# Designs tried in a protein design chat: VH-VL binders against q9nrl2r1430to1533. Part 81

Target 1, 104 residues: q9nrl2r1430to1533
Amino acid sequence: GGVHELSAFEQLVVELVRHDDSWPFLKLVSKIQVPDYYDIIKKPIALNIIREKVNKCEYKLASEFIDDIELMFSNCFEYNPRNTSEAKAGTRLQAFFHIQAQKL

## First folded at step 4 (VH-VL)

Design r23 (framework fv_iluzanebart)
Fold by ESMFold2-Fast, scan of step 4:
Structure r23 (fold): chain C 104 residues (1-104), chain A 122 residues (1-122), chain B 107 residues (1-107)
Amino acid sequence: as target 1 above (104 residues)
Amino acid sequence: EVQLVQSGAEVKKPGESLKISCKGSGYSFTSYWIGWVRQMPGKGLEWMGIIYPGDSDTRYSPSFQGQVTISADKSISTAYLQWSSLKASDTAMYFCARIYEGSEFYDYFDYWGQGTLVTVSS
Amino acid sequence: EIVMTQSPATLSVSPGERATLSCRASQSVSSNLAWFQQKPGQAPRLLIYGASTRATGIPARFSGSGSGTEFTLTISSLQPEDFAVYYCQQYNNWPLTFGQGTKVDIK
């Protein structure tokens, strides 16, 4: 049971990373480059962190995995105004995620 | 298993160029930062810089900015450290290491390469 | 940059004795502190991260404590294989910085 779910999570993260719109989400936002980010965003997360959690078997339910991906998008939309390249990339990647997540 | 394998020892003369490598295996190479650390003979560890191979974002320690170039080729899971013109003072052991990234800023080195000894003498 | 200072520079301990190594940061690094072991001719090995969490495969005799600016690595019952140099490293601020190392010799 658990082996198939972990393989599905890993495959989905790989597909997200390979997507053209993944660039704002690959790694954590730099505190030096964006100093106010961590004042606004209380639970920072990125695809590399989510992938590590998958590999360490830290997700026990599909809902926990989905919650972390949704948190990542929520953080993007909270920090970035709608007309930014980050917010536009997030909107497209989130739509792609919702289609792929139907398999979970 | 996670493994970082570095290129072999180099013996060079001052003024020569050099590029050493660090090949990652057993993990998603593009999902982790790779750092370079210098250890001069009989001395401690010095942080040189890092690269995120997924987008080639590269950051140097102020002491090494302009002295070396760090790069990566994600198609072969390999990071590089390069000198355009070596000096005798570049004689050292050079280590690469994988960095786990935490929630606010850069994190600890969790896996290390075996090291590449570079000797520069005239 | 944050300066990391380790003490003592050299520590000589008999097998079975407790060894205590100190690391001080010039500014607060929270709990973002790691400890590494380096044996002669080898790459450094991660012992502890987050000031107190043991890395995978590290024996229980190694423990870390502290936060802010003062940190301690303790080896509760030193073994002959623990002959090595130990480094602390902060990862709270860029650039990342290491202490100068503490050399542990077995009496």
Scores: ipSAE 0.116, ipTM 0.728, lowest interface PAE 5.0, mean pLDDT 88

Design r24 (framework fv_iluzanebart)
Fold by ESMFold2-Fast, scan of step 4:
Order: C-alpha cells, then structure tokens, then sequence
Structure r24 (fold): chain C 104 residues (1-104), chain A 121 residues (1-121), chain B 107 residues (1-107)
C-alpha cells in the first residue's frame, strides 16, 4: 500500500516493458493465432493488464503485484516448451524481474 | 525423408504392462510434437495426447489421462506410449504422428505405420 | 468436448464424378480443421489443414472449405485411388477430436 509501492510498481513495469525479452508478454496471447492457449491457461495475464492495474491502484501490497508478474511467467512456462524463443525470453526476463523485485 | 517407425504388433493378456515405441528420423525430433491416436477395430480415430520431446511436456485427452503414459527419449529420437495394466478394451491400432507448432495451421503431417495391440484372455 | 459429425456415413460415386463430404462441429472451431484420407490397412494421410490449405503433394482435385461449424471436403473428378475413408479433425480446442468418418466407395 501507499505512494512508495505504487511508484516502485510503475517503474518496474516500465522497465519490464522496455526489456528486449518483453515481446511475448506485452499483450494477451491471440486466441486466433494460438487457439489452444486458453484451453491450457485459465488465468491469462500480460504486462499491459498489469500496468493498467498499477495505474488504477489495484495492487495494495507488493505481494499482489509480484503474484501477477509470477503468474505471467508461470503461464509462459506452462504453455511454451523450454527450448522455444518464448520460454527463453521468459527465463531471462524473469531473472531480471527477480533482481529488481528485491527492491520492493 | 521424414519417417516415423513404430514397434511391432503385441498380443497381451489383461493386467499386463506394455510400452510401444515410435522412432522419428529425417528431421529435428526435439522441435516437433509427437501425438498418439487410437483406432479401435472397425472404428474411427481418437486423439490420446501429445508430447514435446525437447522437454517432455505433455497434453492428454481427458479420456486417456491416467490410463496411459506418454514419454520420449530425445537421445534416440523415440516417443513411447505405455500402459501399467492393459484391459480388453485397449485392443486397437495405435498410431503416432508428428505435429508442428509455430502459429501455423498445421495438422498431423507424418504418421507412423501403426502398432496393433490385441488384449485377450 | 467438441463433437465432430460427418455426413454421409457412406458415399457411392462413379469415377469422374464430384464427391462432397460434410463435417459439422458442435461449437465453432474457426478454421482449425484438418481432413485425412485413410485407405484399408494404412495410416491416415493429411489432405487439408486450416480448413482449406492443401497439404504438400495432395492433388488439386481435393479442396476444403468452411469455417466455424460447417466444413466441406470436395473431390472433383473422383479417381479410383480415392477409394478410402475420410476423417475431419478439429484442433482448435483440447481435447482434439475427429469425426466418425465418411466411406467413399467407387462404383
């Protein structure tokens, strides 16, 4: 809760969006292009949705914000095999997130 | 030349275990999903599940979840379908088939010749 | 699960005639629909994927059409080697499901 946490969340989301490995996570996976995704992933999420939640002050605790980011990565690894470009990007971006999240 | 070669026909009794194989050649085995399809005598095709050999990630049809195990050994480019305890109702032809996932509208493009499994008293 | 229903169950046509096979999905599968040919004693062979895209090596006389819930496989000028059972398969939703098949008999 409070302005400090909200500012930190906003800065973290902006850094994630700007990272070279953010491309699989910028928007929700297309049901048209990847039709089986929503059969496997029951709680879809993406950086644009997380950023909107930050802007609307929907995260009251750092744990709630971290849970949504981790859900995003968990969905990536659940759906995408380990040696895909999506999973490799997810692995690198998650490592970057874990370093930055130590400041929350 | 892309080829999937399956193991030979099996005759088993109810309660016995069985593991049949599907060996891929002529392509990068770890970059394509392998699916298993059952065809009971005189009946149509039923999808059982798929595996990605690169990391052994699996997806099962609910009808076959817990009934069979799909696995793969990428070092020998071979996928497996296994039963812990066979039933007479498992009597069928079992096909393996390659499926490509890249955002393209691909189906099962190459098929093995099939393995006939007969389960009788 | 999505149920795929094919009609007719059996189709008897003369060589050179047009054969039209139907496949209906119990709910929309968009264009994620494949057609397979199976000859006696053989594995299935992919004919069409994405409802209308012909697979490599498949003769031009085979064409697919449709989207959503209604799909058609057309064989123009049927040849003797086209004697087979034809299956449709949806791959839009898990579990993937096949139709029960249409047997094409050449007379």
Amino acid sequence: as target 1 above (104 residues)
Amino acid sequence: EVQLVQSGAEVKKPGESLKISCKGSGYSFTNYWIGWVRQMPGKGLEWMGIIYPGDSKTRYSPSFQGQVTISADKSISTAYLQWSSLKASDTAMYFCARWYKSGLYHGFDYWGQGTLVTVSS
Amino acid sequence: EIVMTQSPATLSVSPGERATLSCRASQSVSTYLAWFQQKPGQAPRLLIYGASTRATGIPARFSGSGSGTEFTLTISSLQPEDFAVYYCQQYNHYPWTFGQGTKVDIK
Scores: ipSAE 0.005, ipTM 0.672, lowest interface PAE 11.4, mean pLDDT 89

Design r25 (framework fv_ustekinumab)
Fold by ESMFold2-Fast, scan of step 4:
Structure r25 (fold): chain C 104 residues (1-104), chain A 121 residues (1-121), chain B 107 residues (1-107)
Amino acid sequence: as target 1 above (104 residues)
Amino acid sequence: EVQLVQSGAEVKKPGESLKISCKGSGYSFTKYWLGWVRQMPGKGLDWIGIIYPGDSETRYSPSFQGQVTMSVDKSITTAYLQWNSLKASDTAMYYCARIYHGSWKTYFDYWGQGTLVTVSS
Amino acid sequence: DIQMTQSPSSLSASVGDRVTITCRASQGIRSYLAWYQQKPEKAPKSLIYAASSLQSGVPSRFSGSGSGTDFTLTISSLQPEDFATYYCQQYNTYPFTFGQGTKLEIK
């Protein structure tokens, strides 16, 4: 494929996935790794889920896409204390997202 | 293969300075927290603190705050534990250990072999 | 600080026995509890994390259970190499704290 086949949302998701701080967000949290995650987080989401929604054209408005990305970060900060590697990665990736989202 | 290799045993006198090392290999050094644990002879495990090599952020146990300094050198994937002035009560085995990334909380998954520090007059 | 208390402090057992070691937290720690095994003059080895998840390479005779404040480590059929000191550790709240250890000795 080529650049002309990518949507603005797809391009941004690809940039997030490639970012050094994306590792906590690539896939849904496993119950084996974090047994109580789904007791605390009621609306789990990850970049692979968001990317599938983009590919299926499920986002009708940029605000819907932004809401899902912000939910992902909100879940991270709700579950993970501020001093964890996950929360620090989330803080940096969220700042990167806010800069890139201005292009939407 | 994840490995943490610590520096060799040290014999020091009270008042001397000391810096011991822990070299990580086989993983992305800047993506995992690294912790230090003290074990006094014949005693249990005491958590000293943790450091994140990516930005050098530290979290010390209150009982060790001001007693020791944790630092890292990313270019050689090495963490350090340092004393400015050793006391006889610092005599112990010191372990470094990697903190498991996927736990979303902190536990040690890989341990160094330990560095024995003996402080006597 | 969260205080971790292990019971018993020492335990004598025979090969083939079912052994249970307990760990109690002074406050709720959810499932943020790890178990470590330490043999004489060796570094600790990780056994269990998240209260019940077995570390890769650890024999299936080891199991963990519990949540909140009360936790157990069970060895279903004790082997000669299992005689060691066992430590629990909470990683829910800073500072992270260890139990005092349970020494498992030959009867």
Scores: ipSAE 0.007, ipTM 0.596, lowest interface PAE 11.0, mean pLDDT 87

Design r27 (framework fv_pamlectabart)
Fold by ESMFold2-Fast, scan of step 4:
Formats: C-alpha cells, sequence, structure tokens
Structure r27 (fold): chain C 104 residues (1-104), chain A 126 residues (1-126), chain B 107 residues (1-107)
C-alpha cells in the first residue's frame, strides 16, 4: 500500500458517507436502541470506524479495506431481514461500492 | 412445462473464467427473480446470488468476494453467471432456480426456490 | 450470516415409520424456511415453504412445522422413494443459507 491507495480509500469512504443509502452505516448501532444487536453481531463495524482506520494508515492492502467494508454489509444483512429499509439500503450501497471499488 | 436448463460447465484452469447459461421455458421468465445455487461434490447447497426481473437489483453471497456476475436477457429467456478468478473450491454443480414470491408485503417480498434446473458441472483443476 | 443447523446428520428408518428431521436457525427467521429433497444425481425438489405450506404436487405425508429458530420436517408412513437428503433453508435474511442436510437412509 502507498499514499495513492490511502488517498483512494479516503475518497471512496467519503463517497459512501455522502450516498443517500449510507444512513444505516454511519455509526455503530446503539446498544440502548437495539439491545440484541451485539448478541448477534460479533464483529461490529461502521463507516466512521473504517474512516478512522484509513486516516491512521491501518490498511496495508486494498483487500483489507475492502474486507472491512464487506464485513459492514455482511453484518447489516445478518441482523436485518431482507425486506427492511436497512437491508434494502445496504444492497444499493453495496452495489455502488462495488462499482467505485473498481478504481482501487 | 416449467423448465430451467443450465449449460456452459466444464473443466477450467485455476485463475480462469467461465460463463454459465440458464435457459427458461414454460413460464414468463421476465416476471421472476432467479437464483444461482452451487453444490460441491458430496457437499450441501450454497446460495450464489439472485437477480430481479429488470436487472435493477442483483444480490450476491458475500463469501464469493465479487468474482461472480449475474445477468439476464429477457428477450432470450436466459440467465447468465460470469465466473472469474476461479479456484479449486469453486468446483461444483451450478443450479439456476426460480424464486417464487410467497406473498411478501412488497414487490421485493420473501422468496423460496420452487423450480430448479438439472445443474451444470464446473471443475476447476490443472 | 444466519447459520442453519440440521440434526441428525443421518437418520435410519424403516418404510412405514415416521421420520422427524430438525433444523435450527442461529437467530429468528420467522416462518421463512423452506425444505428441499435431493436424490443422488438429481436437482433439489421443493417440499415445504413458509415453514408449513406444502409445495405443489407434494404428497400429504410431508409436513413442516416451527417458527422463530426451531423447525421440523415430518414424513409420516415413510415410502421407499423418500430415502434422500433433506435440506432446510432460510430466506428471511441475506445471504440465503441452507443447512448441511440430513440423509434419510434405510434401517
Amino acid sequence: as target 1 above (104 residues)
Amino acid sequence: EVQLVESGGGLVQPGGSLRLSCAASGFTFSSYWISWVRQAPGKGLVWVGEINPDSSTINYAPSLKDKFTISRDNAKNTLYLQMNSLRAEDTAVYYCARDYSIGGTWREGYYYMDVWGQGTLVTVSS
Amino acid sequence: EIVMTQSPATLSVSPGERATLSCKASQSVSSNVAWYQQKPGQAPRALIYGASTRATGIPARFSGSGSGTEFTLTISSLQSEDFAVYYCQQYNNWPLTFGAGTKLELK
């Protein structure tokens, strides 16, 4: 990984954050609002955490960055039934991510 | 009769690509979501992905790491699975299956697979 | 992903007996469970959907029950053609997931 790759990760995360379907992914799920979330999801992650990892240069390879984004979507689909607004937002944002990830 | 027939399987080298087809007949293909499901020799069923009638929504199993692309041609009543960067663990019989809506609350309601093709074998080896 | 666990892995029964196959989800899938039968060299055949509704053409001896996390497939008065592998599947969450299967074999 280089400076070019890290800049590309930051740009992609910013594009994801600004997407209309990012709302379920911006921050970690609240334990108070969703009490059973952390009983089901063992590796919670969100865009704010991924962005901090990019800023701290914690991704050595593009595959590590992509794996964290895919984990975020996987958690969404595991917790949320597929007919929910969260799951539908997730499928659209994931499709957008796959198109944008082609620049990596 | 309602029928799905897969084709395009065969022997492919590791790292290679292959495109599978699924020909539909006996029903209005353009009105159904269709799934791809694979089964490694002697193993269970693994869902690959699904595509909606107008191709605006395609869902994939996350474990497949974006190496598969599902598409369809409604004028030809045919579903496709483009498989890239194939590895030995992708060796399987690949089935196409019709997703039948069981009266979900919306147009994207819940589905089960009511009609299956006979499968096409993909073998990835040197 | 939601894990579907089937038990037993193999069930040995005689014709005319009742067979009960179990399927457990790692979290609630409501009633959004289907059961499929697969014979050697053949494609899967849909038996049950919505946990308890028989698919078209399926004999009355096949019945399904359950909701939430625990599901069963029952075959009453087992016939020789019923010896096959049976898979449960949840379609409540993405990705769709199958159990590892229960092989029904002659005692």
Scores: ipSAE 0.017, ipTM 0.704, lowest interface PAE 6.8, mean pLDDT 88

Design r28 (framework fv_ficlatuzumab)
Fold by ESMFold2-Fast, scan of step 4:
Structure r28 (fold): chain C 104 residues (1-104), chain A 126 residues (1-126), chain B 107 residues (1-107)
Amino acid sequence: as target 1 above (104 residues)
Amino acid sequence: QVQLVQPGAEVKKPGTSVKLSCKASGYTFTSYWMHWVRQAPGQGLEWIGEINPSGGSTNYNQKFQGRATLTVDKSTSTAYMELSSLRSEDTAVYYCARGTYEFGSGLKDSYYFDYWGQGTLLTVSS
Amino acid sequence: DIVMTQSPDSLAMSLGERVTLNCKASQSVSSYVSWYQQKPGQSPKLLIYWASTRESGVPDRFSGSGSATDFTLTISSVQAEDVADYHCQQYYSTPYTFGQGTKLEIK
């Protein structure tokens, strides 16, 4: 808690970033390292992009913020098969998000 | 159950190339990065590189860049490591290992190895 | 490259003794350290990941601790089956690097 009030969205993004399972979601997937990613995923997004949008007050409704987080998880499950460490991390982080999002 | 099957041994002359195989079973082959690690007799483990079987993208330890080539055959769930211009110093056991990562934040390409092949002893001599 | 240094190089212990193996990184690797057990003639087996998380099926006597540059693997009561080489690995950044190994023997 700083001298300025944090938005509910900022607080939730910070909690997601701090979660042990955030590693697949912290930044955009590299096209060089994962060459087929952008052939499959048409709307890439990551926590750093979402946090930037929060800081710029680009979310007008809680539903818009929730949609971007859900898109991030949807992309994870679309690209990564169920038995990957990415998909497992996504499953756990999404469950954590759903609990936290009840306050929005 | 997860298995990574490698041939037991290969003998090669200096200056030649070798292509080692690693056949995966018991999981979805394209779902995990495959890594290659070697161990010279009486020495520690040395990471060679990694490959994503889904897209074919690779990252190499700079020490092996240009000599090692990692490939996969998705139809047979087999990973390959080709090592060229062999020297006696390349005599080692070569392991394939499955990369996984379920903890920590900040690095997508951070992998520890949950399953290892039995290893192939490569002897470079004569 | 990040250099991982293990100590001691070898250790001989009596059954039931507490064993401490050390691993030092040349720069901070946060908690991105794993430990592997390698018995003679066998491939390495994962014991610990994320510095302190025990892999499923690994006995409770094995524990990991540490962060940043200094890491420890502890065996609370060494057993005959624990005779092996133990390797630490950093997976904080590529190239991934391993320590030289610590050989554990029983007196």
Scores: ipSAE 0.000, ipTM 0.571, lowest interface PAE 13.7, mean pLDDT 86

Design r29 (framework fv_nezutatug)
Fold by ESMFold2-Fast, scan of step 4:
Structure r29 (fold): chain C 104 residues (1-104), chain A 127 residues (1-127), chain B 107 residues (1-107)
Amino acid sequence: as target 1 above (104 residues)
Amino acid sequence: QVQLQESGPGLVKPSQTLSLTCTVSGGSISSGDYWHWIRQHPGKGLEWIGSIYYTGSTDYNPSLKSLVTISADTSKNQFSLKLSSVTAADTAVYYCARESYWTGGSKYDTYYGMDVWGQGTTVTVSS
Amino acid sequence: DIQMTQSPSSVSASVGDRVTITCKASQGIGNYVAWYQQKPGKAPEPLIYAASSLQSGVPSRFSGSGSGTDFTLTISSLQPEDFATYYCQQYYSYPLTFGQGTKLEIK
C-alpha cells in the first residue's frame, strides 16, 4: 500500500460518490425506511464508511479497498430484486467501478 | 465547451522519440476525466495507445510494450505522449480525446465514451 | 484483450436505405460500447455511448442496441452525409479496443 495507492483510493471514492447512480450507496440503509434490511444483510457498508476508512489510512492493500467496494455491490444485489431501481443503479455503478479500478 | 488540439513534429526520423502535446481549452485537465491518445495508421482503423487520469495514473496498450509514456502538466492544461524508438510502422494520424460523463443526459446516462476529440496530427516516420 | 469484430467490413447502400452494422465482443462487456463515425481526413465523431444512448446533436435516424457480446448500429433512412466509416469500441476493460471498421459506401 503506497502513498500513490492511498491517493488513488480517495480519487476513486470521489468519482463513485459523484456518479448519478451512487444514490443507493451514499449512506447505510435506514432501518426505519427498510426494516428487514439488517435481517438479510450481515455486513452492511456504504461509500461514506469506505471514504472514512480511506481518510484514516485503514486500507493497506488495493485488494482490501476493492473487497469493501465489492461487498457494497454484493449487498445491493442480495437485498434488491433485479428489476428495482436500486439493483439497476448498482449494476451500472459496479461496471463504472470496474473501469475505474483498472487504474489501481 | 471543451476543445482539444494536438501539436508536435510532422516528421520524425527512425529510432528517435516522437513527442506530441494535447492542449485542452474550455475546461480543466484536472476535472476528473480520462485523457486518451489514439492513433490511426494510413488506411487502417483506430488503435488505443493509452490514457492518463487526473491523478497522474497512466494505462498503456500492452502491444506498444515499454515504448509509451503519457504525462500531464496541469499548470499548462496539457497532456503529452512520448513514443520512443519509432519506426516506419509508427506513421499515423495521432488523436487526443476526452472520456467523461454525459452532462446533458438523464440521471442514469452517466456512462463514458470518448465524447471530445482533437482534429488529429499527422506523423510520418521517415529518413 | 477484448476483441471487437465488425460485420460487414463494407456495405454499399442507397440514400433512403435502412443500414445495419454489427459488432461482436469476444467476451461479455455489458453495455460499455460506443460507436463513432469517421469521414476521410477528419477525426472520429461520437455517435452512441452505453450501447444505445445518442450523443448530443446526433440525428435520430441513428440508433444502437445490444448488450453482452452482440451490438448493432442502425441507420433507419440513409442520408448523403452518412457515407463514412463506422467504428465500435468497448470501454469495459483495458486495453480499450475498437472494431476494424465498416465502410459505408454509395451503391
Scores: ipSAE 0.000, ipTM 0.552, lowest interface PAE 15.7, mean pLDDT 84

Design r3 (framework fv_pamlectabart)
Fold by ESMFold2-Fast, scan of step 4:
Structure r3 (fold): chain C 104 residues (1-104), chain A 122 residues (1-122), chain B 107 residues (1-107)
Amino acid sequence: as target 1 above (104 residues)
Amino acid sequence: EVQLVESGGGLVQPGGSLRLSCAASGFTFSDYWISWVRQAPGKGLVWVGEINPDSSTINYAPSLKDKFTISRDNAKNTLYLQMNSLRAEDTAVYYCAKIYRSGWSGKYFDYWGQGTLVTVSS
Amino acid sequence: EIVMTQSPATLSVSPGERATLSCKASQSVDTNVAWYQQKPGQAPRALIYGASKRATGIPARFSGSGSGTEFTLTISSLQSEDFAVYYCQQYNSYPLTFGAGTKLELK
């Protein structure tokens, strides 16, 4: 834990949000527009929720933060076929995250 | 009420060009992927292509990629299809169709326009 | 590209009967299949998505089933407004592809 780690998490989330491939991950999928999403995805998450958790100091360990980001990518690949724009964006953003996460 | 209204169809001679428009209302146009789908007289549906909310990603049917260009103007809530080097086999009703999910491609078409007829004939 | 094969090409039935329409994918599309209804001179209307989920406003007599390569649309207790052409579509892989359609006609 600690304040230093939480500050690093916030900076990393900002970099993810600004990435060209972040668009599928910025906010939760609408249940009204996509009713089957929540039948398939049991633990939904998005960058706005992760950022709120960082701001509220809910991550005590770097592993907890990393687990939530990886869950976000896992949900993307589970719901979206591999050749979709969402899955391709997810693949590129996940690679970027793995490089940046080395700082944690 | 979600509405999509296509326009710009008509009679063109082989080798000609045409630009179709699709005017959207009743939903936040800038949040959705939109597709073009065509249907030749008495035939089935054929996907032409799709465009994401911010125009950064445009996908085409491989057979049509060199002839057609999809674009959108979110300020005008309008989708476009530029058609070049038209041949008789391009004769069809052209529909614009909204993808069900906001911001996520690969989903079904929940609303369709009434279509605009393009006839390519000499 | 993934080829969607619909059978039969034409199905002749009477009001009140059950109609079963088949759609086969040339390779697995998981449950990423939609069904559309089209009447002469009209745009297609979405009926089913995700192989089995009804689109908004679609009556309960329409149901879909299947996964992988074999899909079925069932219309129970046919009504006069149900006579139309029905198309299946996969949205698992690019390019997106439709079946050739099954025409449901009055016997």
Scores: ipSAE 0.013, ipTM 0.577, lowest interface PAE 8.8, mean pLDDT 87

Design r30 (framework fv_iluzanebart)
Fold by ESMFold2-Fast, scan of step 4:
Structure r30 (fold): chain C 104 residues (1-104), chain A 126 residues (1-126), chain B 107 residues (1-107)
Amino acid sequence: as target 1 above (104 residues)
Amino acid sequence: EVQLVQSGAEVKKPGESLKISCKGSGYSFTSHWIGWVRQMPGKGLEWMGIIYPGDSYTRYSPSFQGQVTISADKSISTAYLQWSSLKASDTAMYFCARHDYLSGGYRTESYYFDYWGQGTLVTVSS
Amino acid sequence: EIVMTQSPATLSVSPGERATLSCRASQSISSYLAWFQQKPGQAPRLLIYGASSRATGIPARFSGSGSGTEFTLTISSLQPEDFAVYYCQQYGSSPLTFGQGTKVDIK
């Protein structure tokens, strides 16, 4: 992974953040508002954390970046019932991500 | 600056239809919930329902299910509250309000309203 | 549905006095409680969420406490602009419900 690969990660994170369905993924889930979340989800992550890791050059391979994004979606589907707006947003955003990730 | 701007006061007769609006600006409209709250003259606050504008998912209070329709048009950042046939008992101030999900809510039942519209007064009399 | 009961219905206080407002839930709501201020002719204004977290721009004289079924809003030194109706709202269970309000009057 080079400079061009890191720039591609930043561009993709920006596109995800700008997507209408990014709202469940922008920040970590609050323990105060959702106290059982961290009993169920053992590896919490969100787009702000992923973006920070990109900016700090913590991803050495595209696969590491993709794994963190997929973990974010996996957490969403594990915690949220399928009929929720969160799960529906996750489904649409994940499909958008798979299309965009083809360029990585 | 986050703003919710509601349509102006309405004077209607029983049996007439009505659609009032709430336009959001200064934030991502499709990433926040919009709720509707009724306040009858001299009374307290009653939650009517809520919509997620990104997919038009709605939840209604049991007291308002079938009484009103909540909708949104994300292309113009506007939410709506609609009656097919108004009654005199619908005379009230109607507020729209935003839930800041990003501040910590994740469940659809877990809404507290951080920004409110100015209200739309609806008067229904013969 | 969860019933929210506020007391007292009306509280008469002088400027500079401490005001204490109570809110009770008919079943446990953990800390899923918000407090709102409403002045005549105005929309409600969020004061406190999560039972004790002060909203942005809200003066330090406003504080919230409690968990489970018993909650308190305290205004430590009442200012002239604080005379208003105060509502509690639970958001731990659907449907969302509000208390009936406590009116804080001068004198």
Scores: ipSAE 0.006, ipTM 0.620, lowest interface PAE 9.8, mean pLDDT 86

Design r31 (framework fv_pamlectabart)
Fold by ESMFold2-Fast, scan of step 4:
Structure r31 (fold): chain C 104 residues (1-104), chain A 126 residues (1-126), chain B 107 residues (1-107)
Amino acid sequence: as target 1 above (104 residues)
Amino acid sequence: EVQLVESGGGLVQPGGSLRLSCAASGFTFDDYWISWVRQAPGKGLVWVGEINPDSSYINYAPSLKDKFTISRDNAKNTLYLQMNSLRAEDTAVYYCARGPTYFDSSGKYEYAFDIWGQGTLVTVSS
Amino acid sequence: EIVMTQSPATLSVSPGERATLSCKASQSVGSYVAWYQQKPGQAPRALIYGASTRATGIPARFSGSGSGTEFTLTISSLQSEDFAVYYCQQYHNYPYTFGAGTKLELK
């Protein structure tokens, strides 16, 4: 990955944050509000953590960035039953991500 | 005390060029996205463009991209706006403003334009 | 681009009254709306971001609400220093766009 790829990651994170279905993914799940989350989800991640990693140049390859975004969606579907608003939002946002990520 | 101070405005003839500066103090300048916003006399606010901390990502309003260039010098805590091919409709007060950012460098919170400079007046007239 | 429409263009009210300002987006902007206050000859001052979060130092009488396409700024118990122009702004999509402003004036 080059400087251009890092710039593309930042743009894609911004587009994801601005999507109407980003609300379950903006920040790490609260341990106080959802006590069992961290017993089930072993690698928690959210858009704020991913953006921080982009800004610190921690992604060297597009695949590493894509893996973290996919992990975020995987965690959503692992924890939330399919009929929840969280899972429905995740399904739509993941589809949007797959279209945008074709440019990476 | 967090502040932004614009300079470089003045009278310029149609077709002319001008470079505006925005000096930042009281915060870690290279942690923030900074924008330029303009306001024509008696009119509303119009976003010009923005630049990320390391200058790797610069966004412009589509109508202004061909005549304006945004840059920054983090060592000098200064933002710049290069203005070329100026026309009468570019007459405005030009503000620099911090943000928007969805996650600051500390991961603490999001914000829109939370601090603004006082503005510098650019008058394009013959 | 997303068009932000503010209404009314001018609102005439007296001190101590409640003012309600409207802002409509031409398409959904989630909660990515900010409100700014501007007095003559001064730079804009941040009031609200994220549709409903007060900026640091902003009095509790200012409140924002809304999501999607309909947003409101409410000023309860109006003070003399609140007479100014108010702008809404979306920062959901590029380019960021502002409404044309609502002027709050003394009755």
Scores: ipSAE 0.006, ipTM 0.582, lowest interface PAE 12.7, mean pLDDT 86

Design r32 (framework fv_ficlatuzumab)
Fold by ESMFold2-Fast, scan of step 4:
Structure r32 (fold): chain C 104 residues (1-104), chain A 126 residues (1-126), chain B 107 residues (1-107)
Amino acid sequence: as target 1 above (104 residues)
Amino acid sequence: QVQLVQPGAEVKKPGTSVKLSCKASGYTFTSYWMHWVRQAPGQGLEWIGEIDPSDSYTNYNQKFQGRATLTVDKSTSTAYMELSSLRSEDTAVYYCARSHYDWGTGYRESGAMDYWGQGTLLTVSS
Amino acid sequence: DIVMTQSPDSLAMSLGERVTLNCKASQSVSNYVSWYQQKPGQSPKLLIYGASNRETGVPDRFSGSGSATDFTLTISSVQAEDVADYHCQQYYSYPLTFGQGTKLEIK
């Protein structure tokens, strides 16, 4: 195994993963635990999928990367009422993302 | 490397409780669900339940509901399964196992288990 | 509960032969099926997830196929180290359930 240089996208995804409010976004919502989720959310996504897309060089433009992150937050706010722990975590993490994404 | 370390054996009397441990290393403990699965001598595998170490959210097999309790200690990256009201039928090897995710497709549910502890043999006898 | 039924219960094969192990779900589980190899005295090892995806490090002679209710694990050319119990599992619906296992032996 060789060492990979971290891309700007990979560095940002790592920072999001390490953030205290990333817990609702680390992995896909389980259909077993939340069976109505996939009836409501048409394009599920999570940080682990975005990270793999970065590793496979699937993002050709910064806008494509930003769109996937924003889709993740949009899904959170569509499914979860504002007073939930998930929505509150999403609000804080999205604000953090917007600050960091200014460097892209 | 990923490791899940469990004690080799426990012996308990009927009617008592046992708390089995599973110490994780080599990965971010809070990023993967932990499952507990048992196997009675000469029998197949039986799922007990799962826990998300990030928030302690649990799902149980109804057969064990009220008897099994899954917990975690994030500071030591250790998962625990407590089983109460032990019976001779609870004699089995108890495994902890980490959830697998399909990193490439992103639409697969948690539930396949990619790394397993060596198991703890629980013997329940008078 | 979804019942997973494996067949055969046991089989003995000659080295190099193609091995086919079957797993049937009592109701549709889509493609949420995994296969595990368990050698004597050892923990289960994940071979296949999502019915057909081979886990990293698993030899390419192992393959999975199927959907809905009928699933198959194939070993294209059986080797001596493949002696083990093989378990299928569904993770479509709670509780997660396993088949009873198929024991593979070499003649």
Scores: ipSAE 0.000, ipTM 0.581, lowest interface PAE 14.8, mean pLDDT 86

